# Designs tried in a protein design chat: miniprotein binders against q9rrp1. Part 15

Target 1, 274 residues: q9rrp1
Amino acid sequence: MASLNSALRTAQHVRTATRGALLWGYEQKLAREVKANGKLPRHLGLILDGNRRFARAAGLQREMGHSFGADKAHEVLQWCLELGIPSATIWVLSTDNGSREPAELAHILSLLEREARQLAVDPRIHANRVRVRAIGQHDNFPPQVLAALNNLEESTAGYEGMRLNIAVGYGGREEIVDAVQSYLRTQAAQGATLEQAAENLTPDAIGAHLYAADQPDPDFIIRTSGEIRLSGFMLWQSVYSEYYFCDVYWPGFRRVDFLRALRDFQGRDRRFGK
Short names: E, the ipSAE of ESMFold2; O, the ipSAE of OpenDDE; V2, 0.75 times the mean of E and O plus 0.25 times the DockQ between their complexes.

## First folded at step 10 (miniprotein)

Design da6
Fold by ESMFold2-Fast, scan of step 10:
Order: C-alpha cells, then structure tokens, then sequence
Structure da6 (fold): chain B 274 residues (1-274), chain A 82 residues (1-82)
C-alpha cells in the first residue's frame, strides 16, 4: 500500500512538472514569434481593470488588490522594456470617482505617492532612460502626491528612451476640453478673435494640444477583466487603435497573456490589411 | 468500455500541436490498453480515448479542462457508450 501511494504521488509530481514545461515552452514559442515578427505597438495603451474583483475572488481586502495591481504594473513595464516597446500609457485612476468610497480613494492616492517615489529612484527607469509623465487633472490631489509626481517627471524629463505615461485623474472627455482650452489660449495669445479661432480649428489643432501630443497615437490598447469597452480611455487618440480584451483580472495578467495579445496585434495586419 | 471524445478549440494551431504532443505522451505513461487518437484540424484539437472506465474518463476530462482554461482554450467533452 505504501509503495502504491508513493508511486501515485510521484506520478502526480511528474505530471505537474510536465505541465509546467508545456506552459514554459508555449511562453518561449510566443516570445520567439513576437520577436521574429518584429512589429511592436508604437504606443501601447493599458486599462488596468480588475484589482477589486481579484481581491474579492481571493478572499482578500480591497486594498491588497490595488497593491497587487501596482506590483503587476512593474512586471508589465519590465516586459515592455525587454521587447523595446517605445511608448506606453497606463490608466490607473479616472476622473469619475462616484462609485469609490473616500477611504479607497485615499488609499489609491497614498499608493500612487509611494509608487511615484519608488519609480523616481528605480535603476530600471534610469538605466533604460525612461521618461515618465503623469497625465490628467491633478489640481485636487494632496500636495505630497503632487510633489512625488512632479519629482518623478522632473528627474526623467531629459530621457529619450521609452516614454511612459501614467494616466491619473484622467478622463477622455476632460482631456478634450483641456485641449480646446489650451488651443483657444494659444489663439488668443496670437491676437485671434473667437471667430478666427473657430475658422483655424482642425482635428490636428486639437491633437497638438492633447496631454501626450509629442507621442504617436496608441495603436494597440489592452483592457483586462473582460469588460468590452474603453470607458473614454484616450478618446480622441484611439479612433484607429486595435483593441484586445483579456478576461483575466489585472493582478493575474501573465507574461503569456501579454505575449498572446502582442501576437494577436501582429496577426491583425495580415488578416484585415490588403 | 467507454469512449471519451474531447474537443479543444483555440486561435493558435501551434499551441494545439504542442498540447497534442503533451497529451499523447502523458496518456501513454498511464499504462497499456488505452487507445488514443489525436487530430489537429485548423483551430480544433480532437482527442478520442477508448477502453477507459467512467471514473478515469471524468479525471481526464477535468485535467484537460483545467489545462485548457490556463491556456485560454475552450473545451467540450463527450462520453459515448459503444
């Protein structure tokens, strides 16, 4: 009986190890295919959804979900750097906080301050010359959060490597309003009347006044959690983007999920382009 | 004897081929008297297993469903009496 139980345990361990080898082999195959194809998003958009549902599913407190989400963002940044993706925008906090409790919002802002301070001294950021910028409306943020974001932006402003945008206090409609206001102030400074400003307005003029106007529009956007909508993410810039919707919650997003999304992006040009 | 038919569907034919190789090797290690037939057709991997007990068929189905779910694949299992 003991020898039979030992053999069954050994067979189970062998099966588990073999399954792990299959998953590893698949990940390596995807990585080779993505690299061989060579086409990468010029600007990758990431909608980080599912932190709360991940925590709930795991029987954890909500705050832990946001912390795991931050950890995952660091992993995904590393994957972007490894592949050489030139620009990425991650959406971490919207302008619409109606469903969030004040305590949850305060926790998210505290986490943002901590993460911003950690990124400012992260060797990966400096070694890879990553320029980090916070985009959105920040006027109502606590002073210490603003100080941390400003320090991160200033310490990386001279870098010409990867561009990383952290969308915080961000909404697409608010971005468009800000762009129009910026455009109108520029016209006024040049002595234009309101009628002249209206006649001079073009889509390119609005585009030039968006938050990340010095970067290409996102050509690929990934959203986790299975929600099949963009919720206004980069509303003006995303009109020609390819979209990928992944069913996993953000903290559970794996390297194989990331590589599979990139391979799908690479395949879409061959399937729909002539 | 029971026949278990398993259909696994996915968008990556190369993953389905790797999975077929893995399953074939794993099932051959479970002993003699199990007949296995695997076919990859486009986006579908079909597995037909004969000479298995109902409890063994259920264990195989659960194992493959778990594996397929981790790989982002769809699974359909059918148990047939011959």
Amino acid sequence: as target 1 above (274 residues)
Amino acid sequence: SKTVRIEIRGDDPELLKLLAEFIERALKELGPNVEIELEVDGKTLTIRIEGVSPKFAERIAKWLARLAKELGLEVRVTVEEK
Scores: ipSAE 0.015, ipTM 0.431, lowest interface PAE 7.7, mean pLDDT 82

Design da7
Fold by ESMFold2-Fast, scan of step 10:
Structure da7 (fold): chain B 274 residues (1-274), chain A 82 residues (1-82)
Amino acid sequence: as target 1 above (274 residues)
Amino acid sequence: SKTVRIEIRGDDPEWLKLLAEYIERALKELGPNVEIELEVDGKTLTIRIEGVSPKLAERIAKFLARLAKELGLEVRVTVEEK
């Protein structure tokens, strides 16, 4: 009995490296399959859920969860660039902060400022000509956070490579309200009456005034943490999106999880040419 | 002797097949007297292990539970007297 127990423990120790090799081999197989298929999301939505739960499950402080989440966002951006995904929107901070302590919100905003400043000088962003925009309602953000986001947008505004939207202070209902207000201001500037503006209002008119109107609607949305809902993410644009719900927390989201989601997306694309 | 049945759920049948190969290789280290059956059916990997003592069954269950946790997979263990 003791000899078998000892052999199992020794095998486990030796096989830690083998487990890593198996994961790597599976990842390479998935990457080849995804590339061979060739169909990628035109606009990938990412709902970054589970930072707090990840930290709690790992026995770490809550603030570390958000930092690990930011690190994971950089990894996923790299995977998007490697595959050639043309547009992505990542949901970092909602308009609904009612459940957050002021200290946690302050930490998230401080992290956002630091990440925006780092991204603005990231060689990867400039080498790949990534155009970065912050979408959402930012009026109540600290001035230094606004300055960092504005600098990031301005320094990448001329790029025509990958489009990256960082949804911060973002809510789908608020986006629709902002779009309607933008539409009405445009109509007023053209001398339209309220009745004429009402007659001119179409779904396309609302679509033209959404935050990322110059990009296609998201065709694929991934949410981590196993929550099977979109929580208003890109509420107007996501009407015909495919959804993928992954059980892992965002900081634990692996390249194999990403590639598996993309392979699933590729399997959903059925052409009925009849 | 005990029969240990383990069911591991995953989202990807191809990943479960790769996991099955790894588990089979690991369990073969237990010796030639252990009967192991592995089956991947859809999103479920079923492992049936026969001819094990209660203590060995416990060790196998703990090994597989830890492996499944490290891979982010759901695992169910059933011990049958047979």
Scores: ipSAE 0.005, ipTM 0.316, lowest interface PAE 10.7, mean pLDDT 81

Design da8
Fold by ESMFold2-Fast, scan of step 10:
Structure da8 (fold): chain B 274 residues (1-274), chain A 82 residues (1-82)
Amino acid sequence: as target 1 above (274 residues)
Amino acid sequence: SKTVRIEIRGDDPEYLKMLAEYIERALKELGPNVEIELEVDGKTLTIRIEGVSPKLAERIAKWLARMAKELGLEVRVTVEEK
């Protein structure tokens, strides 16, 4: 009877193996490999693409896709904190809103307000000394959204741990224009003529006036959804970045996908790894 | 006895190798007269199981097909009579 019971249990085990157990084991293998190597991005860029396509593929409304995308951003922040990644920039909303319906844009901004208020009181942010900054052009945002972003920035401004940039109303060309304007205003304040300002302009001068100039340039950028382009994300700073393009939509991005991207980064040619 | 042939398609060869190791360990517990052959070739994991009864072959095939689909992988199952 013991042999028969053992055979039955084995047959049941063969029938009841779960997706979670297999994913967990592979994830643990990748986590061990990433930690053993020890090389992490100094500044990780994330292009959060595929919320709409995820919702469409799942038969869900677009608003649900954006909500799931926000939840995924919180998960990825946790993974960054667990590994000790010192800086990250996440691209949440571009300057190019021409293809978005006004109702969809309003929902994204409402979600942004809610997420910013939640982050400002998140124990993870304060315990890990995460300095959060919103980068981009915000002049046309509703006052309550601006208040929420300002509160988040002010409540974390003194932190020296992880740096987190939330790119909202962000575009690379607009960032460069803003940097040039900032540079010219600084030169004018010092009494420089236009000719002197032109002669003093260097790549380093532009770099010094970018939104996250006090942080290292991103050395690794991940884009979801299988699109093989950066769409201007950190256009000036990404000149020497390594790129990873993942086929999954952002809300479907798993810890295993994140760890695989990092393992891939660790295997890259170090000639231009700054 | 029957031969069960299962082909599982996925986009990650490393994950397919890990899956193969897990399946091999689980199926070896079925007994000393069960022969198991697993091969990962690019995006395809092929599993061949010999020395099983017709009823057990059907159960194994259903378990593997269900597991593969649950993991979001494409699966093809063939039960061959010898």
Scores: ipSAE 0.000, ipTM 0.195, lowest interface PAE 14.5, mean pLDDT 80

Design da9
Fold by ESMFold2-Fast, scan of step 10:
Structure da9 (fold): chain B 274 residues (1-274), chain A 82 residues (1-82)
Amino acid sequence: as target 1 above (274 residues)
Amino acid sequence: SKTVRIEIRGDDPELLKRLAEWIERLLKELGPNVEIELEVDGKTLTIRIEGVSPKLAELIAKYLARAAKELGLEVRVTVEEK
């Protein structure tokens, strides 16, 4: 039986090594094609879906899925910096937490605090002058989480390099409501009546009051896990976005998957002649 | 004695360290007679497990190999008999 097990191990080792070499070669080809084309998303949206399902499929605790998801977000940030993508918004935590157990939510918030503190002192952030902003509704977050997010935002507020938005406690409908409230408060401060505010309301007025109004609308949105929906992600801003749906779970999202998505983005407009 | 050696290769040393911490916690739940040695060297995580039955060792190896592959990591499993 030892000879059979030895042969199976050798075959598995050879297959794993061969697959790695082929994947590396394909990745290098995609990287060259993406760089040669030169067209990049001006604002990349990322829906980080599948942490729970990744953990379940791998037989891991749910908390480990979120930790691996955070590690993957750091890898993707590096890929964005290498290519020179000007803006990215990553959706980490929605306003809809009804299906999450309190312990899982507490872990996600603890992980968010740790990641925000680490990012605030990350040499990559400062060397590349990345401006980091947390967007969403944060009033109910623990004080230490808010302090960590505020510190990260304040320490990077003067940077004019890549813009990174971390969407936490984020929902598209809630963003629109916040934008309308912000618009109405601005009108009231200018002495407008409710009727005048209604007459002055335009799509551009709402757009000006969204969380990342100082950035272009996302032109490309990637969602992992194979779910073919946006779930309200940047609901107002995404109306003209290109969408890419990847079947892998977020922690399993590879550089080759990222490059393939970008290559698809680059090829679509040219192929259709629009 | 039987020793299971698992080598996991990845591009992120920090991911390998987190995976090592999780594996150590998981394997310690198998009992006080299970000896676990974990080493992260650059892009390689090496796991040595002693004090388990051959059948349990194979199940652990299969489980960890599946988990590592789902993470997109390269994995090699070796059972050493001494």
Scores: ipSAE 0.000, ipTM 0.177, lowest interface PAE 17.2, mean pLDDT 78

Design ea1
Fold by ESMFold2-Fast, scan of step 10:
Structure ea1 (fold): chain B 274 residues (1-274), chain A 81 residues (1-81)
Amino acid sequence: as target 1 above (274 residues)
Amino acid sequence: SPDEIQKKLETLERALQDIEKALNQAGDPELEKLERKAWELLRKLYELKKEGDPEIEKRIEKLARKLYELLLKILELQREE
């Protein structure tokens, strides 16, 4: 019986090791394929959906889902840096908060403050020269949250490596309204009448006043949680984007899932405008 | 008390180490049990965080992060490609 039990334990170790090696090999093969192809998104959009559902599925409070979602964002940033993706925008908090409890919103903002402070001193950010900006409507955020976001932006403002936009208090319709308001204020400062401003308004003029106007439009957008819609994410800029919808909840998004999405992107024939 | 919270945290740390050790010997049926144990440990860490002690909150978060990574490894080993 002791000999039989020893053989069983050995079989378990061999089975586990073989399975792990195969999964590792598949991920490495995907990574090599993605690198060999060389076609990467110039600007990757990420809709971080599923924190609440992840927590619900696990029988946990929503707060844990948001914390694990933040941890996952750090992992995905590292994967972007490893591959050399030049720009990414991650959608963390929308303008539409009607269904959120006030306590949940307060927790998300507190988490945002903590994450912003940590990123500002993160060696990865500085070693890779990542320029970090918060985009969206922030006027109603607590002063300490604004201070943390401003410090992160100022600490990285001179960097020319990867560009990372954190979309908080963000909505596509609100971005377009903000762009039009910015355009009108620019026209007014130059002495234009309302009629002249109206005549001068073009799609390019709106584009020039969007939050990340100094970056290319996103050419690839990934949404987790299986929802097959963009919910207004980068509404103006995403007209020609390729979309990838992944069924996993954001905290469960794996490097293999990321690489599969990129391989899918690389296999697509897209129209280069016209 | 702070000492009682410290002892609870040490117990949860040992439970996480037990899961890591068991994972090295796990076949397919054992992976399901380890997954359930990992989710339960995560719930216990969350409950401990609610007790409110700023000094240990960083330790709890670090432990939860390690547990989450271990849980992802378990899920990946269970996955058919």
Scores: ipSAE 0.000, ipTM 0.348, lowest interface PAE 11.4, mean pLDDT 81

Design ea2
Fold by ESMFold2-Fast, scan of step 10:
Structure ea2 (fold): chain B 274 residues (1-274), chain A 81 residues (1-81)
Amino acid sequence: as target 1 above (274 residues)
Amino acid sequence: SPDEIQKKLETLERALQDIEKALNQAGDPELEELLRKAWELARKLLELKKEGDPEIEKRIEKLARKLYELLLKIRELQREE
């Protein structure tokens, strides 16, 4: 308890004997530059990486890293709303859980349930008319997790504001397989033979059966932790995306890092955009 | 002075470490949530102080106040348990 008393004394001293900052000016300058340019991602992809390494570097339990990562996702959602980014997909949990211990996976799923329930009643979601969807393969999730995700989707289904996709149990290859299966079932329902279905198959047909087919493809993808790969994130849709790789771990991702990424995006020539 | 700045950074680093220890020992969900918020505020304060910028004075004050309020609530909850 004496150590927390030390922290309290430190916070009080900082409060009473403050210093200003060039950093606030820099962050506000970046925000003004981003707004003045006016070019924002139509669909922002976020690969949330580094929760475990953040916890390890900070001397915290691994499970705590995921909780801090969830807190950061709420901050970044707020920044997206402030700037008016129309669509975002955040990659929270992949289909590849081979390196995770069962206890860690259980904690992630419990956190997901709690966060989904929190979002369903979040005033920001309803005030900004954010439509939230969970994308991925969910068949093996605990019933309470599925109930929480379904409730979140149902409570926001009528909203026409920002589109937010939460990718959980998500893998790009699995998405493509699901899209092809969906396409084939649609063709079968229309009375098509396998030969006719094969002749009718186009890239656009696959695109129409992807999880977020009613939204534009992501034009900008940010990955934290310094890993320079997409790991199958939106594999079909990301072919023409711009990529930004940030060296910070996800829970350490700052508003200034977000604004730098957007400024970088604004400076890039894109095949489909002018 | 440079020595005073360094001493303040060391004190903030110690405060962060103290909160980290408390967080790793938390068993109560409410206490855990408050400690996570306190840790994030302490981390933000440390980063702002490391950058040494005078123009962020109001933000430093706001974060320090929030941290102080959270730490008081944490102490109150720990005493009740």
Scores: ipSAE 0.000, ipTM 0.385, lowest interface PAE 10.9, mean pLDDT 79

Design ea3
Fold by ESMFold2-Fast, scan of step 10:
Structure ea3 (fold): chain B 274 residues (1-274), chain A 81 residues (1-81)
Amino acid sequence: as target 1 above (274 residues)
Amino acid sequence: SPDEIQKKLETLERALQDIEKALNQAGDPELEKLLRKAWELLRKLLELKKEGDPEIEKRIEKLARKLLELFYKILELQREE
């Protein structure tokens, strides 16, 4: 004869196992549907939102949220590699840090340095020939952070597999300004006057000078945390992107959430001819 | 891996049959132990199998639902003192 506490514990275990089996079955169904459809994003954008709110909701220190967010980025990279997604851009740190405490920003930059050093020697990166690039404005970063990012880029520059962009110190408006400056410097090197440069300027010319100009525009962008906006993420390139907004915080983003987003992307292409 | 999954599915099916047989013989002191064994086998099946055969997925779901059904029958017997 089991005590009430023993019976309740057994009931909790049986319910957890049953719910786990149902969730697992649903995840397998989603994976089959995604693979059977065969259409994948050519370039996947990821806005990693909710690290702070995840930590707060769990009663944890804010810094732990950023660490769990980094772990989740590694899981999602693995899912992209397994499916064969050719390009991805992950937004890690914005140019707009006005609301961040200096200590939090220092912690994020320290974490970025550690993650860049780890990624540079990650067997997955080299085995899958992943070319990793840090995009954004980096001039104000500490020298050790710049060194880690440069080493990661140089170590993978020759790879022709998956393209992975890590958007750090990134803002869409700043990217457009950098593109215009790059365009104007190219025109000046060719002997063009300002008037000639103005006459030669086209949307394609701006596109050619963006940070990831050698890659397709993102066709699918996922943002976590339920915020229904892009906040300038790939502002120029996203004009024809499909958008998916997921209510979970980034560290809580599951493989089932990822597969559901991909199935949604596949359905949009088939349903309305867009 | 496929042989391991198939063997565990057969073992779980047998365990559920043993629980059902024991329920038909009211007063079996082994019921809770058999239930715990069946739950442990289901948990191990979930750990072994990720993406795979739709037929195996259907079997796992069917066995999970049967285990839950048998569990509530055991709780009803315990509730009746």
Scores: ipSAE 0.000, ipTM 0.245, lowest interface PAE 11.7, mean pLDDT 80

Design ea4 (at its last look DockQ between E and O 0.04; V2 from the best seeds 0.00; counts 0 for: pae E 16.8 > 1.5, pTM E .481 < .8, other shape alone 8.629 > 2.5, unsure alone 62.995 < 70, off the site)
Fold by OpenDDE base, look of step 13:
Structure ea4 (fold): chain B 274 residues (1-274), chain A 81 residues (1-81)
Amino acid sequence: as target 1 above (274 residues)
Amino acid sequence: SPDEIQKKLETLERALQDIEKALNQAGDPELEKLYRKAWELLRKLLELKEEGDPEIEKRIEKLARKLYELMRKILELQREE
């Protein structure tokens, strides 16, 4: 009996090591294929979904699902830098999250503060000249969270590397409203009448007042959690985006899953309505 | 096999105890490194979750909760710095 258990243990260690090595070898092959193709998104959108479901499936508190979601965002940033993706937007918090339990929201905001402080001193941010911005309606955030976000933005404002947008308090309808309001304020400051402002209103005029309007529209949007919807993420900008829905909770999102998504994007014929 | 999962769990439990010991030692300045280690342990722990063994699942949940408590404590300490 003892020898059979030792042999089974050895065989499963070999199977786990072999599965790990095979997965690693496959991931390295896939990374080479993705890099060799060279067709990468100019702007990658990421809908970070499944944090709470991940925690629940792990028997963990919801708060840990968000903490792990933050850790995963650092991994994905690294993967974007390693591939040379020029821009990324990550959706961390929606406007509709006002319906979350106050304790969960407070935890997310506390994580956001921590992560913003960490990014502001992260050698990867500075070495790669990553320009970070918070996008969305965050004026009502706690002062310490706003200070951490502002410090991160200021610390990176002069960088011309990768663009990283952190969508917090973000909603796609709210962004369009804010864009139209910004447009109207600009027109008013130029001495335009309301009638002139209405006549001058074009899709490009709205586009120029969106969050991160200095960046290309998202070429590719990845959503985790198996949910097949955008939920208003980059609602205006996503008109010609490619979409990939990954049936993995965000904290469980692996480099292999990311590379598979990029390979899927590389295989797509983007016709832009033609 | 259940026995191998148990040995992996015992290995993860020892690694958890090492993090707990490091966290309880005044002056490990690398709280972030401890956090990342705890996260990596939790990931490895969740990779052992096989559907259908309630005893293994209960042991995984117990270890996952301990890792959570450690990670929470690390996050609390990082706020006091």
Scores: ipSAE 0.005, ipTM 0.274, lowest interface PAE 10.2, mean pLDDT 83
Fold by ESMFold2-Fast, scan of step 10:
Structure ea4 (fold): chain B 274 residues (1-274), chain A 81 residues (1-81)
Amino acid sequence: as target 1 above (274 residues)
Amino acid sequence: SPDEIQKKLETLERALQDIEKALNQAGDPELEKLYRKAWELLRKLLELKEEGDPEIEKRIEKLARKLYELMRKILELQREE
């Protein structure tokens, strides 16, 4: 019986290896097609969804799902660097935390602090001259988290290789309100009346006061977990974006899924212009 | 070989023991490195879950739980600067 079970186990390993080889071949074909096409998103938006559901499906604690999600974000950053995608914004933490228990939120903030400190000294960040910026509302974050985010931003501020925005404490409506307030304060500082400020207000004026105003608007946004909505992600900037909704949970997002999304983008982008 | 998965599990178990030993004398830079190693090891363990039989699956669950606890201990140690 041991020999039979051994043979069945070997057959399973052969099937797994064969599937792996087929996936590798498909991934290589997709990579060649994406590179040959040459059109990449100028600014890639990523809505990181499914950490909790991934953990639940694996029979693990929710906190572990967020750690898996952080690791996946590092993998996707590497894929972006390999392809030469010039800007990316990843949505890590919303302004709306009403459904999160305090312990989970504390763990997410602790994880954010560690990831920020790790990125600040990551040879990959410095070798590729990646400028990292945290966007959102941070006034209520613990001081050590703010210090870590500020250090990361300051240590990369002079870089021009790639722009990476980490959206934490981020909400699209809050961003628009902040942009309007920033615009009005700028107008007031220049001596404008409310009437003049109203007359000077244009879509471009609001755009100039958004968190990542020095970067192009996202032309491609990917959301994992199968939810077919943006939940206000880059609400002002995403008006003309292409959207891709992937049914896998974020920690399970594979390089082949990433490449397939890019190939889809390239097909749509080309047809729109023709 | 027929016991390929079990040999991989033995390798992961030894890697976990190495992390535990290193933790006893680690400074702040080493703690960050050890956390990332524990994280990588946990992901490799969960990858094997798809290929498991019930006994292997129980062993994977036990190791994953130990790794998660180890990662939590590392985070607490980093907060004791």
Scores: ipSAE 0.000, ipTM 0.225, lowest interface PAE 12.2, mean pLDDT 80
Fold by ESMFold2, look of step 13:
Structure ea4 (fold): chain B 274 residues (1-274), chain A 81 residues (1-81)
Amino acid sequence: as target 1 above (274 residues)
Amino acid sequence: SPDEIQKKLETLERALQDIEKALNQAGDPELEKLYRKAWELLRKLLELKEEGDPEIEKRIEKLARKLYELMRKILELQREE
């Protein structure tokens, strides 16, 4: 076994050295191009897709795919901070995932608790004054998960730097229903009749009741794993978003992929915005 | 460049051959399965390099990263056992 471990470590070093020679120059060129253009998303949406397929392709347990996906999310947060992207929403768990095995869901929720607790004490969050919010339906989450999310939100509530939304238990149709209910309850509390509430209803009135309504709509959304659809991600807010569908699974999403997506976004604005 | 990509893939091929030889002596069926998948990915990368696809560098880069992740996972699983 020692011989096998030594051979495996040697193969890893060879692969790393080769990557350094081939990929570094291209990534640096792309980073310079993105920075020189200067136009960045005001609110970046990220649909983290492919964790289970990544694990299956690697012959690993699917729980490991979710763990590597969480590690990747930390990398992407760092890239957003380095570039100065002011808002990001990361879709971690949808309402559609309710058909998952209970053990897998419990693992995802346990991972969410751990990551929320770590993020609450992360020096990058505090040094960059990142305001973190959890958006979605959380009523059925275990109490320890709710406590971790609440602590993270409360410890960053006054921050005016980057805004990070963690979409967990999130579905776009559910968000719209919640917004309509919130609108109607607000109208009723103000003494409005049903007819008056209907008369007062506008797109902006609904938009004001969405999760995190105080943030701008996303202008750029990246989905990994090659699926060409949004699956209800920020359904109301994304009507004018530009979309980028990336063929890699989320755990394999690299800085060069991120920079390519940004370059694509920049090219679209040159043709369609100006 | 295409020649540098080819050399990188040949280096990975040699590394996989050395690992496969050591693995066959150890006889771990799970690691052997993962190495066969790594070989399959490398073969796909070599085929893609030959095709002259206008997006070939981007596709090769994506698949090479998948191979890197698989090699990393092989090392992680070996360490954990």
Scores: ipSAE 0.000, ipTM 0.137, lowest interface PAE 16.8, mean pLDDT 76
ESMFold2 (binder alone), look of step 13: mean pLDDT 63; pTM 0.489

